VHH binders against EARP-interacting protein 1 (eipr-1). Designs and how they scored, part 24

Target 1, 362 residues: EARP-interacting protein 1 (eipr-1), of Caenorhabditis elegans (q9u1q0)
Amino acid sequence: MSECLMFGMDCEARCMTSMTADEENICFLVGTNNIKNDKNQVNKLFMDPEASRLMSKTFRHPAGEVRAIAAHPTKSTILATCTADFSSLGGTHSITIWNIEEDKRTLETVSRLPTEQVMSCLEWEPNSMKCAAMTPFRPEIQLLNMENGPEIVQNLKIPLENEEDEMFSATWSPHHDGNMLGVTGGRTAWCIDCRTDNEYLKIRDAHIHRTISMDFNPNLQHVIATCGDDGYVRIWDTRSTSSALTSLHPHAHWVWSVRFHPVHDQLLLTGGSDASVVLSCAQSVSSEQQIEFRDDEEEEEDDDLVEKLQDGQLERIDEHEDSVYACAWSSADPWTFASLSYDGRMIVSNVSRKHKYALMQL
Below, E stands for the ipSAE of ESMFold2; O stands for the ipSAE of OpenDDE; V2 stands for 0.75 times the mean of E and O plus 0.25 times the DockQ between their complexes.

## First folded at step 14 (VHH; framework vhh_etentamig_d1)

Design n4 (from y1 with D103E; at its last look DockQ between E and O 0.32; V2 from the best seeds 0.00; counts 0 for: pae E 7.8 > 2)
Fold by OpenDDE, look of step 27:
Structure n4 (fold): chain B 362 residues (1-362), chain A 122 residues (1-122)
Amino acid sequence: as target 1 above (362 residues)
Amino acid sequence: EVQLLESGGGLVQPGGSLRLSCAASGFTVSSYGMSWVRQAPGKGPEWVSGISGSGGSTYYADSVKGRFTISRDNSKNTLYLQMNSLRAEDTAVYYCAKGSRDEFLKGYFDYRGQGTLVTVSS
C-alpha cells in the first residue's frame, strides 16, 4: 500500500496545481471555492522531508472563490487565480496575479484583469509568460500574456458541435514550443495551433458522454489521453483518430482529471467523482513499448522475463470521501502525486515500490 | 449587468411553508438552466433544485423531493422555490443561481444571488 499523507482544508476546493518553480520541494497550491465569499483561501501544501509530514500555509484570498489556480513557472512567490466574487449583487470575475507574502500569510494583488464571465480553467504555459483561460459558458479560449499583468492577446474560437455544449478544459502541450493547446468541450477533444488558429486535431465523440479533460503524452508528440463522464480514459494517436489506441476504465463514474506521468508515459493518473484516484498503466501505447519493438530486432536471448507491466489499473486510492476534481504529479519528485477532493481533502501519495521497480527495469 | 436577488426567506415552524423568489435581471431566465442551492450552518453547499432552460424539466435533491417545487415566471423573469413541509434540517441560506446542477458539480455558477435565510424552528 502506497504511503498516503492527508490534509483537510476547512473549505471546499476544486482546483490544484503543482508548484513548478520549486524543484527541490514537493509543493502544491490549492484554491478553495466556498459559497461564503470571505472564507476562501489559497493553501500552499508542502512535504516536510524530515518529518514525512504534509504541512500547509494558508493565505486569505480576498477576491472571493478560487475557480482556477496556476503557479508561475519560475517564480515560487507568484500565482494566478480565476476569481468569482459574489459580495456584490452582480458579482465580479477576474484573472488576478498574486504575490505570496509568506511572512504575512497574505496574497498581495500584483495585477488584475476583470472578466465578463467566470473563468474555470487557467493554465500557465511552462516555458513562457502565456496563459490559457477558459470559461464554460463561451466557446472560446483566451490566451493571455502575463508578463506585465494579464492581457488578452488572442481569442481562440472553439467550434463546439452543439450550441448547448460547454467548454471543459484547456491544456498546454509540452511539445510545439508552447503553441499547441488541447481543448475539450461537449463530447469533443481538440488540439489547436495557437499561431494559426488551426485545428490540428478533432476527436468527435471521444466519450459517450462529456469529454471533460485531456493531457498530452510527454514523450510522444502524437499521443493524447482523454477522460469523460463514461468513466473511461482513452488514449489516441493524433495521426489517426478514427478509434482510440486503447481504452481504460479506471472509474465507475465521471473522470474529472487525467494526467500523464511527466517521465514514464506509460503511467496515467486520474481522479473521479467516484471519490477515487487511480494510477493506470498504458504500456502498450507508451514510448517504452515502441522502443521495445525496435529493439526486438536484436535476438538477445536474455530470459530474464522482466514481468512487463500490463495495461490497466496499477493502484487505487480510495481514501477520499468525495469527488476528486484534481490530481497532479509533483514537479520535484516524479514518484509523488497529489489529489484533491471537493470536501477539501488533499492526499499526497507515492507510486509503490513494486511498480517503481517494474518501470525502472523496463 | 446580471443580477439575481433572492427574497421570501424568514422564520417558519416545522411543517410550515415558504415561497422563495429570485428576481433576475440582465438575462432571461428561460434561456438558461437555473438552480437553487443552500448552505446550512456548519455544512457545505447543497444543490437543492434545478429547472431546465426550456422549463420542461425539473430536478430535485433527494432531501427535498416531494416537498419542494421549482418554477419560474417568464413574464416576470423570476425563479421560485415553493417549500412545503419544512423541516429543521432545511434551515439554510438559499441561493438562486444561473446554471444547472451540472454547473454546480463542476465549479459552481457563473452568477448567483446573495442568498435569503430560511430558518425552520419551533
Scores: ipSAE 0.594, ipTM 0.831, lowest interface PAE 1.0, mean pLDDT 93
Fold by ESMFold2, look of step 17:
Structure n4 (fold): chain B 362 residues (1-362), chain A 122 residues (1-122)
Amino acid sequence: as target 1 above (362 residues)
Amino acid sequence: EVQLLESGGGLVQPGGSLRLSCAASGFTVSSYGMSWVRQAPGKGPEWVSGISGSGGSTYYADSVKGRFTISRDNSKNTLYLQMNSLRAEDTAVYYCAKGSRDEFLKGYFDYRGQGTLVTVSS
């Protein structure tokens, strides 16, 4: 049911992002994790419309490993990476803004902020020059102004339940004008209002040992998804956090990434250490379902309701042979998504035609 | 602050043995996979061996398999590398490396120590 296109890199890779500023072309950026510092790259992967195949351009990343990658929200020639260089004791790490010289296949340094520890998360707020950065070793989020180079403008302290807990991820809410971050650490997910510093909303015990990632429903302000090391994906109403709205179990191992579809919020994309990518449906807690339940004219004989997608697994991609650490929807085509496994295999896939048409029927 | 202190390096003849130690602190040591990485003079770094946080799984590069043994003592927060049947090509600085929050990824680490020099020569 699903066709996919594959690209294999000649080294390990863990981070990927779509080129969000380019809404016309299917394009993804992938950064490498080669312990040989001079062998690291950022690969731009794009679709050739005439040949209908994946193409790549390789750009040297001279600052060592790429531990996180973020695309500039409005400029397709600018990206940022969290870099790791272990040539000396303690390492030489940074957040670096790069300019892409596509025809010359070079990344040129625009600006660099040295960091004391390797940073593992970098999330550019889609409507501003704000960026969130995080190391797993401190219960803090660094907020950055990226306008004139990366500059720390605020530190948010995260109230971890246990001192030994680890930080895992951060993502921006689309609903709060760039003022709310979703953050995961230990067994907990937080929604943090950056303006208030100490006020937060939390979902305690979201997963057995580790709440690894989260995402916000693009259409429902109080609905989030979490994923964790128990193989589950859980959907929550942040106003009533004592139990999940629904739980899905798409993976047999740690789930590293969960992403709502940017429009059809019944669709969830996940990747995990079982080397699989799963497209799941959470129709029962989606914006389509909530609108549909408000229809007081509903009749029991309406066959349109029996054609809705059902909760659970829609599609499974088993073409990876290593842990899948990153998944992303395309910013240019709502039916295209990509996944990346540690061995450097990238897969670009499409939602199958039958599921696409079921969603487009309302 | 993460601290990794390697020791046990030195000069040894081909066919000899050395035991490297790494004292680790500043993190929950038993929760992380650990690795040995080496770098020969003028060469790029090479991942040598890894061990899971529990110690239940061990991994070796083909170049050292059968000659080197990785182990850990979580009560002492110490990682070991027993190196037997040493060859001239094993000459390198050997680094202890702390893995990421998953137990083991070959070649992927968050912190590395200063290293200890091993020289194998006639």
Scores: ipSAE 0.533, ipTM 0.815, lowest interface PAE 2.3, mean pLDDT 86
ESMFold2, look of step 14: ipSAE 0.489; ipTM 0.802
ESMFold2 (binder alone), look of step 14: mean pLDDT 80; pTM 0.817
OpenDDE, look of step 14: ipSAE 0.551; ipTM 0.823
ESMFold2 (binder alone), look of step 17: mean pLDDT 79; pTM 0.820
OpenDDE, look of step 17: ipSAE 0.006; ipTM 0.314
ESMFold2, look of step 22: ipSAE 0.012; ipTM 0.467
ESMFold2 (binder alone), look of step 22: mean pLDDT 80; pTM 0.824
OpenDDE, look of step 22: ipSAE 0.475; ipTM 0.797
ESMFold2, look of step 27: ipSAE 0.032; ipTM 0.477
ESMFold2 (binder alone), look of step 27: mean pLDDT 80; pTM 0.826

Design n5 (from y1 with V29F G50A; at its last look DockQ between E and O 0.40; V2 from the best seeds 0.00; counts 0 for: pae E 7.9 > 2)
Fold by ESMFold2, look of step 14:
Structure n5 (fold): chain B 362 residues (1-362), chain A 122 residues (1-122)
Amino acid sequence: as target 1 above (362 residues)
Amino acid sequence: EVQLLESGGGLVQPGGSLRLSCAASGFTFSSYGMSWVRQAPGKGPEWVSAISGSGGSTYYADSVKGRFTISRDNSKNTLYLQMNSLRAEDTAVYYCAKGSRDDFLKGYFDYRGQGTLVTVSS
């Protein structure tokens, strides 16, 4: 049976990331959205493997609300946030690189870049010091070099059809050496080559009003997933975008996050405003080959019948009571994932033993 | 530049009424939901009420439902909160807040004003 472990924070939160630099321990970072500036924090949440219990360390975030959070790809003591500080009338915003101060339980500023608008997306490219930042209010992506502080090195313009449409997400492709960015805004998803800002591929009208997020298949460079406000998750071949390869309907409300499993690309993790987290299977469009049967029939069925996974819902987690805004797979254990709802509830879950076993037959 | 300017706070007796106003500028007011948030001295913020960009949908925290009325005038770029049957527990700094279109109901917002103090005491 899958185990769901819960941790509740004292305030609202929308952003979460895995601690990518820590390959030994299941660890997640969560930032808060408390209107009182001095009450905001980053929580480091980790599993105690002996007690099967969520543990937390709380670090004060002295720059107001955390609107986005990104972990340094190789240093577990460094993270970055997009900040919103409302000590003045209109608020002030930044992208700040922090050092985690374990003894003081606070974040100490390494460097800061003031921004004119609130940034809602901060995505660190996992193999470099490149980072993408985005505001929902402008059709542009700021590319940053994080090596010596956050420095804008390029602005990518996004060709939104309607100027009042919002931008929603950015995601790095694993297939292009850190040079391709997936971007969602309005009803559209783009794949943009950052080296040539005129070169993009788009999937128009991917969802009914809002294409909220996307992710790249880790094994198939031409396959992406999108999610949106219609409760659907759609899988696309970027070489033939006239229709989706498949459509899944895991949620009864907006889907805020979609993530392929980092290894088994038939698995998709989603979270939505229906307060649910769904693990879905898209076997029919995945890279994994069907298990081949030998001519002499040496493979045997077990007592519960080992069945090939089929497209559709595998598992549903209903322990959230508010919109689930963020989901992430662990960087340390491929079968562990976390979800975060707005009320500050975090749930860490495992892929059930049944489905894990079915996937590991090959 | 987004600006939100609250007014209408003051001292009032229990059972009394106040009307708060929030003048908005620097954005297309009718495109965004708006909310009121309050913060009592030494306590965390509490979402109070929200209204859709058109004004067609209104929402209230249980603690104020039936006593407070949120409204907006999109021609004047102004948000209002009519507060009736005030109690000592309503004493707080009241902030108006601009949310994103998808977040205005959750107390999450992009901007807030400096607030206006409401004190309810005998």
Scores: ipSAE 0.024, ipTM 0.461, lowest interface PAE 7.9, mean pLDDT 84
Fold by OpenDDE, look of step 14:
Structure n5 (fold): chain B 362 residues (1-362), chain A 122 residues (1-122)
Amino acid sequence: as target 1 above (362 residues)
Amino acid sequence: EVQLLESGGGLVQPGGSLRLSCAASGFTFSSYGMSWVRQAPGKGPEWVSAISGSGGSTYYADSVKGRFTISRDNSKNTLYLQMNSLRAEDTAVYYCAKGSRDDFLKGYFDYRGQGTLVTVSS
């Protein structure tokens, strides 16, 4: 069993992100979502490499609940949150950029954009100052320029299949130079070109119930993964979406998050409302499978001894006691990932040596 | 501006009854499901009950089923929670929220009140 480090926060939490700007340290940001407005925090969790211990720095979040959190792609001291402040009778919502004052243990407001509705998704494009923001209550994605404060530059209309359908997620493609968004709503997944507002891809009924999250294969431009209420992860070829390339069933309940490994695209990380985190393998539809087929044509000999990873579950983390809402791979260590459950428990785990070895042999 | 204002909280003995009210304004009340959620000291928030926009469907947590009744008067823009057979474990701040149970599970409440304290003590 891979060593798991656990940290319990004082408040409930549903959103987390890897601190991508820090490539040397395993760091994650977590936003709390507590009904008590003044108790909400952003926590910076980081691993002490010497002590193999998970450490935390807590920052008060004065703007109420953190509904989404995004790290600045290049500045480790900057983050953005979608906020819900219920300190007043009417409540206020915003997208706020913060400066982390580590010495003072405070978040300083850099800039703020009031929003009419609470945003539940905030995704910072890794290579620009663009963010995508989404609210469940409107069939649209807001694109923001974050350079001089959150500024809405574009509203992408999402053609939901039904009026009652809700938006669930937006995710940047690592491909297409920051111009492609994956979007889920209702039972449908989209890829939308932000430049033209055109639908590049539409997968209707990607899942039996809600399609909750999606991610892009980092190595294969035509491969995406979706997850949903039915407990499945489905991997699709964007060139032909009549059927999934493969379907995995890692969870017994809702899958809230799916994430491709940033390098080894045969690995997928998922978290679900069954309180489990699952590391799955989709070797058969990975970039490595394609390489293997090429290599097998050339090298006849000795590869008989290395057990190739098979499609399916590789590892399961069952230490959570509540719904897992978020999972993330570490930007600093490709073999480390984190998960967050509603009760504010964060678990940092490593890919097992066994599986790591198997992957490296491929 | 959307506003939700809870009232009716107070001190009650075990086995007693209390009725909470929530006055809503700033939105089309009848168009939205409404929920009651509560937070006890030292515990996280718990969904208690929800009612559809029309009032035709009601939902309850297992912990309160058979004891609590959610209702609404759309003509008055008011949500109610009749609490009977109160127990010590029902002690909490009760919040009115705009949204369904599913919204709670997703964390999608966009509006909620300031809460009203219910204390069940002998």
Scores: ipSAE 0.429, ipTM 0.769, lowest interface PAE 1.6, mean pLDDT 92
ESMFold2 (binder alone), look of step 14: mean pLDDT 82; pTM 0.833

Design n6 (from y1 with A61R; at its last look DockQ between E and O 0.04; V2 from the best seeds 0.00; counts 0 for: pae O 3.1 > 2, placed apart)
Fold by OpenDDE, look of step 14:
Structure n6 (fold): chain B 362 residues (1-362), chain A 122 residues (1-122)
Amino acid sequence: as target 1 above (362 residues)
Amino acid sequence: EVQLLESGGGLVQPGGSLRLSCAASGFTVSSYGMSWVRQAPGKGPEWVSGISGSGGSTYYRDSVKGRFTISRDNSKNTLYLQMNSLRAEDTAVYYCAKGSRDDFLKGYFDYRGQGTLVTVSS
C-alpha cells in the first residue's frame, strides 16, 4: 500500500489545486466551503521532504466561502478564488486575486471582480494570464484576463441540450496554445475553440446521466477523458466520438473528478462520491501503447516478463469518509497526488513502487 | 452541524398527493436558497424545485409545474414540497438541499439530507 499522508481541515472543502509555480516542493492549495462565513480559509499544504510529513499553513479568506481556487501559473504567492459571501442578505460573489502573505498568515486582496452569480469553477490557463470561470446556472463560460485584475474578455455560449441542464466543469487543453477549452454540462462534453467560439467537439450522452468532469490527454491531442455520475470514466478519440475508445468503471457512484497523469498518460486519477480515489490504467489507448507497437516491430529480443500494466484499476484509496470532490497530481513530483473530500480531509498519496517500476520499464 | 432531515415519503397511487418536509438544523433556511432534488432508481439526480432565499421566488422543473409546490415555514425552519397529481415517473428518493443564496437561480447544493422515498404505484 502506498504511503498516505492525511490532513484534516476544520471546515468542509470542495476545491483544490496544485501549486504549479512551485516545481520543487509538493504543494497544494485548498479552499474551504463552510456555512460560517468568517471561518473560511485557504490552506496551503506542503510536504516536508526531510520529515516526510504533511505540513499546513492556514490563511483566512475574508471573502467568505471558497467555491473554486486557482493557482497563478508562475507566481507561487498569487492565487485566485471564486468567492461566496453570505454575510449580507443578498450575498456577494466575486472572483478575487490574492497575494499570499505567508508571514502574516493572511491573504491580501490584489484585485476583485464582483460577479452576479457564484462561480463554481475557476481554471487558470497554465501558459498565460487567462482564466476560465463557470457557474452551474448559466450556459456560458467566462474567459478572463487576469493580468491587471480579473476582467471578462469573452463569454462563451454553451449550447446545452436542455434548458434545465447544469454546467459542471471547464478545463484547459494543454494543446492548441491555450485556445481550447473542455466543457461539461448535462450529459454532454464539449471542446470549444475560444478564438472562434466554435464547437470543436461535441459528445452527446457521454455518460448515462451527468457528465461531470473531463480532462485532456497530455501527450495525445485527440484523446480526452470524461467521467460522470454513472461511475464510469470514458476515454474518447476526438476524431471519432460515436463510441468511446475504452470505458473504465472505477467508482460505484458519481465521479467528480478525472485527471490524466501529466507525463504518463496511461494513468488516470479519479475521485468519487463513493469516498474513494482510484488510480486507473488505460494503457491500451495511451501514447505508450503506440510506442510499443512501433517498438515491437523492431525489438525481437529480451522477453523479460515485466508484467505490462493492464487496463483497469491499479490502486484504490479508501481512507476518505466522505465524497471526494477533487484530486490533483503534484506538479513537483509526478508520482505524488492529492485528494480532497468534502469533510475537509486531504490525502497525499504516492503511486506504488510496483506500478512505478512497471511504468518505467515500459 | 448542518443537518437536513426529510420526511413524508411513502406509497401513493397515481393521482394521489404527498407532502414532504425537510427539517433543517445548523442554519436558517430563510437565509438561503433551498431546493428539492430527486433520484429515481437507476437514474441520476435531478433538480425538482427551488425557493429563493427571500422566499419571493419559486422555481420548478417543467415536468412538475402545476403539480408541485415548494414552500417553507421560517418559524419551524422547515422546507416543504406539496406534491399533487403524482405520476409513476415521480417515483424517487427525494432530497432536501441547501443551495446558493441566489434569488433567481436554481439550487446550488452544499448540503442535502438522507432523502425520503416516494413510490407512486397502482
Scores: ipSAE 0.035, ipTM 0.532, lowest interface PAE 3.1, mean pLDDT 90
Fold by ESMFold2, look of step 14:
Structure n6 (fold): chain B 362 residues (1-362), chain A 122 residues (1-122)
Amino acid sequence: as target 1 above (362 residues)
Amino acid sequence: EVQLLESGGGLVQPGGSLRLSCAASGFTVSSYGMSWVRQAPGKGPEWVSGISGSGGSTYYRDSVKGRFTISRDNSKNTLYLQMNSLRAEDTAVYYCAKGSRDDFLKGYFDYRGQGTLVTVSS
């Protein structure tokens, strides 16, 4: 891609989300990790609808660092953060629901749940007020009801294989009416039915040392992707977990984020510690049906033939200079995505016309 | 329970030396990167130095590079900061901080100790 829009923050940042309640405007939220507590902010990054340019609004985050950020599923003025403040010995940490005050450029507290440890994951289920929260330091997922503020309603125990392993991520399945959570920790990925506290499907040894993230195929109920510290992205059928359906190797270092495209599930977006963002294709295991025209009567070839997508790397963005910890597809435009590196560089990119055209080929 | 207990602070003349220690317990110390963070009176906190879990990689703020040395002894679960050529600007409370496992990030930590005061004056 030769047309990226970049925005640089003067501060380290690790978490980003799309503003899912706004399906009309390209918009992302980014939270900072400034050791100076009073300097933390949430940046609202958006595209000017009249001009193709990236704009930002900065909102003060008065509760210290933003260690996780989640957008309210239906209200574009509400967000939640996991906060960290180390100014006192035990720390002052929380899960806080905020109201965005656009004119005042601040976040106003709606509700707060103090936490004993820094929470590093906050995932709002898209169709409910249910939220999953996690710390790397405990083998459990806290399920929260966010309706009247964050309230712990269930703790899911995760059977880590050894005591020194950390938890990495949680992701809601789009296929199970808000009842299935994907979780990664140690070398393993789990799919957990939240209606049953201890029932799980396990993909053991998904990556060499660490299974860092996962995502669910939006169109195929039993297909997931995982990523890890070996630079691989693996696609799995949860009904037959002894081996991956396919393996892609897009990165030379740890892969921190993997996301299926929300519609075209052959597309996978990844970011890693090699400071790159990769758009990969897993056509061979996708929901797209291939209809091949094998008429021997057709001898004409288009001189500029549109290539059918193949498994492997499609596009690479090398404009980051630090580890890429977060990638997200836009909720408003299926061909736009964003990536965030720890040094605070945000890049908004488009799928190239070549690959967009190939996906829409008749 | 994670515990980080700093010691070795005190009053020292400019140009002098001090060695800070941090006794760590309640976790597998060798698995985690560790940092020193300082906070001068009336100012915000500042990352000073970091070290990987194995001790193979060390990192320093530019203003202390060449004067401070971070080290660790995993058999004793102890983190050290050797501070040489001390200046008045180094006056601060120095905190030991437990970082993330295996992935060192400047200024990103999950636990902090109570601190030890270093005063450089006279």
Scores: ipSAE 0.459, ipTM 0.789, lowest interface PAE 3.0, mean pLDDT 86
ESMFold2 (binder alone), look of step 14: mean pLDDT 82; pTM 0.838

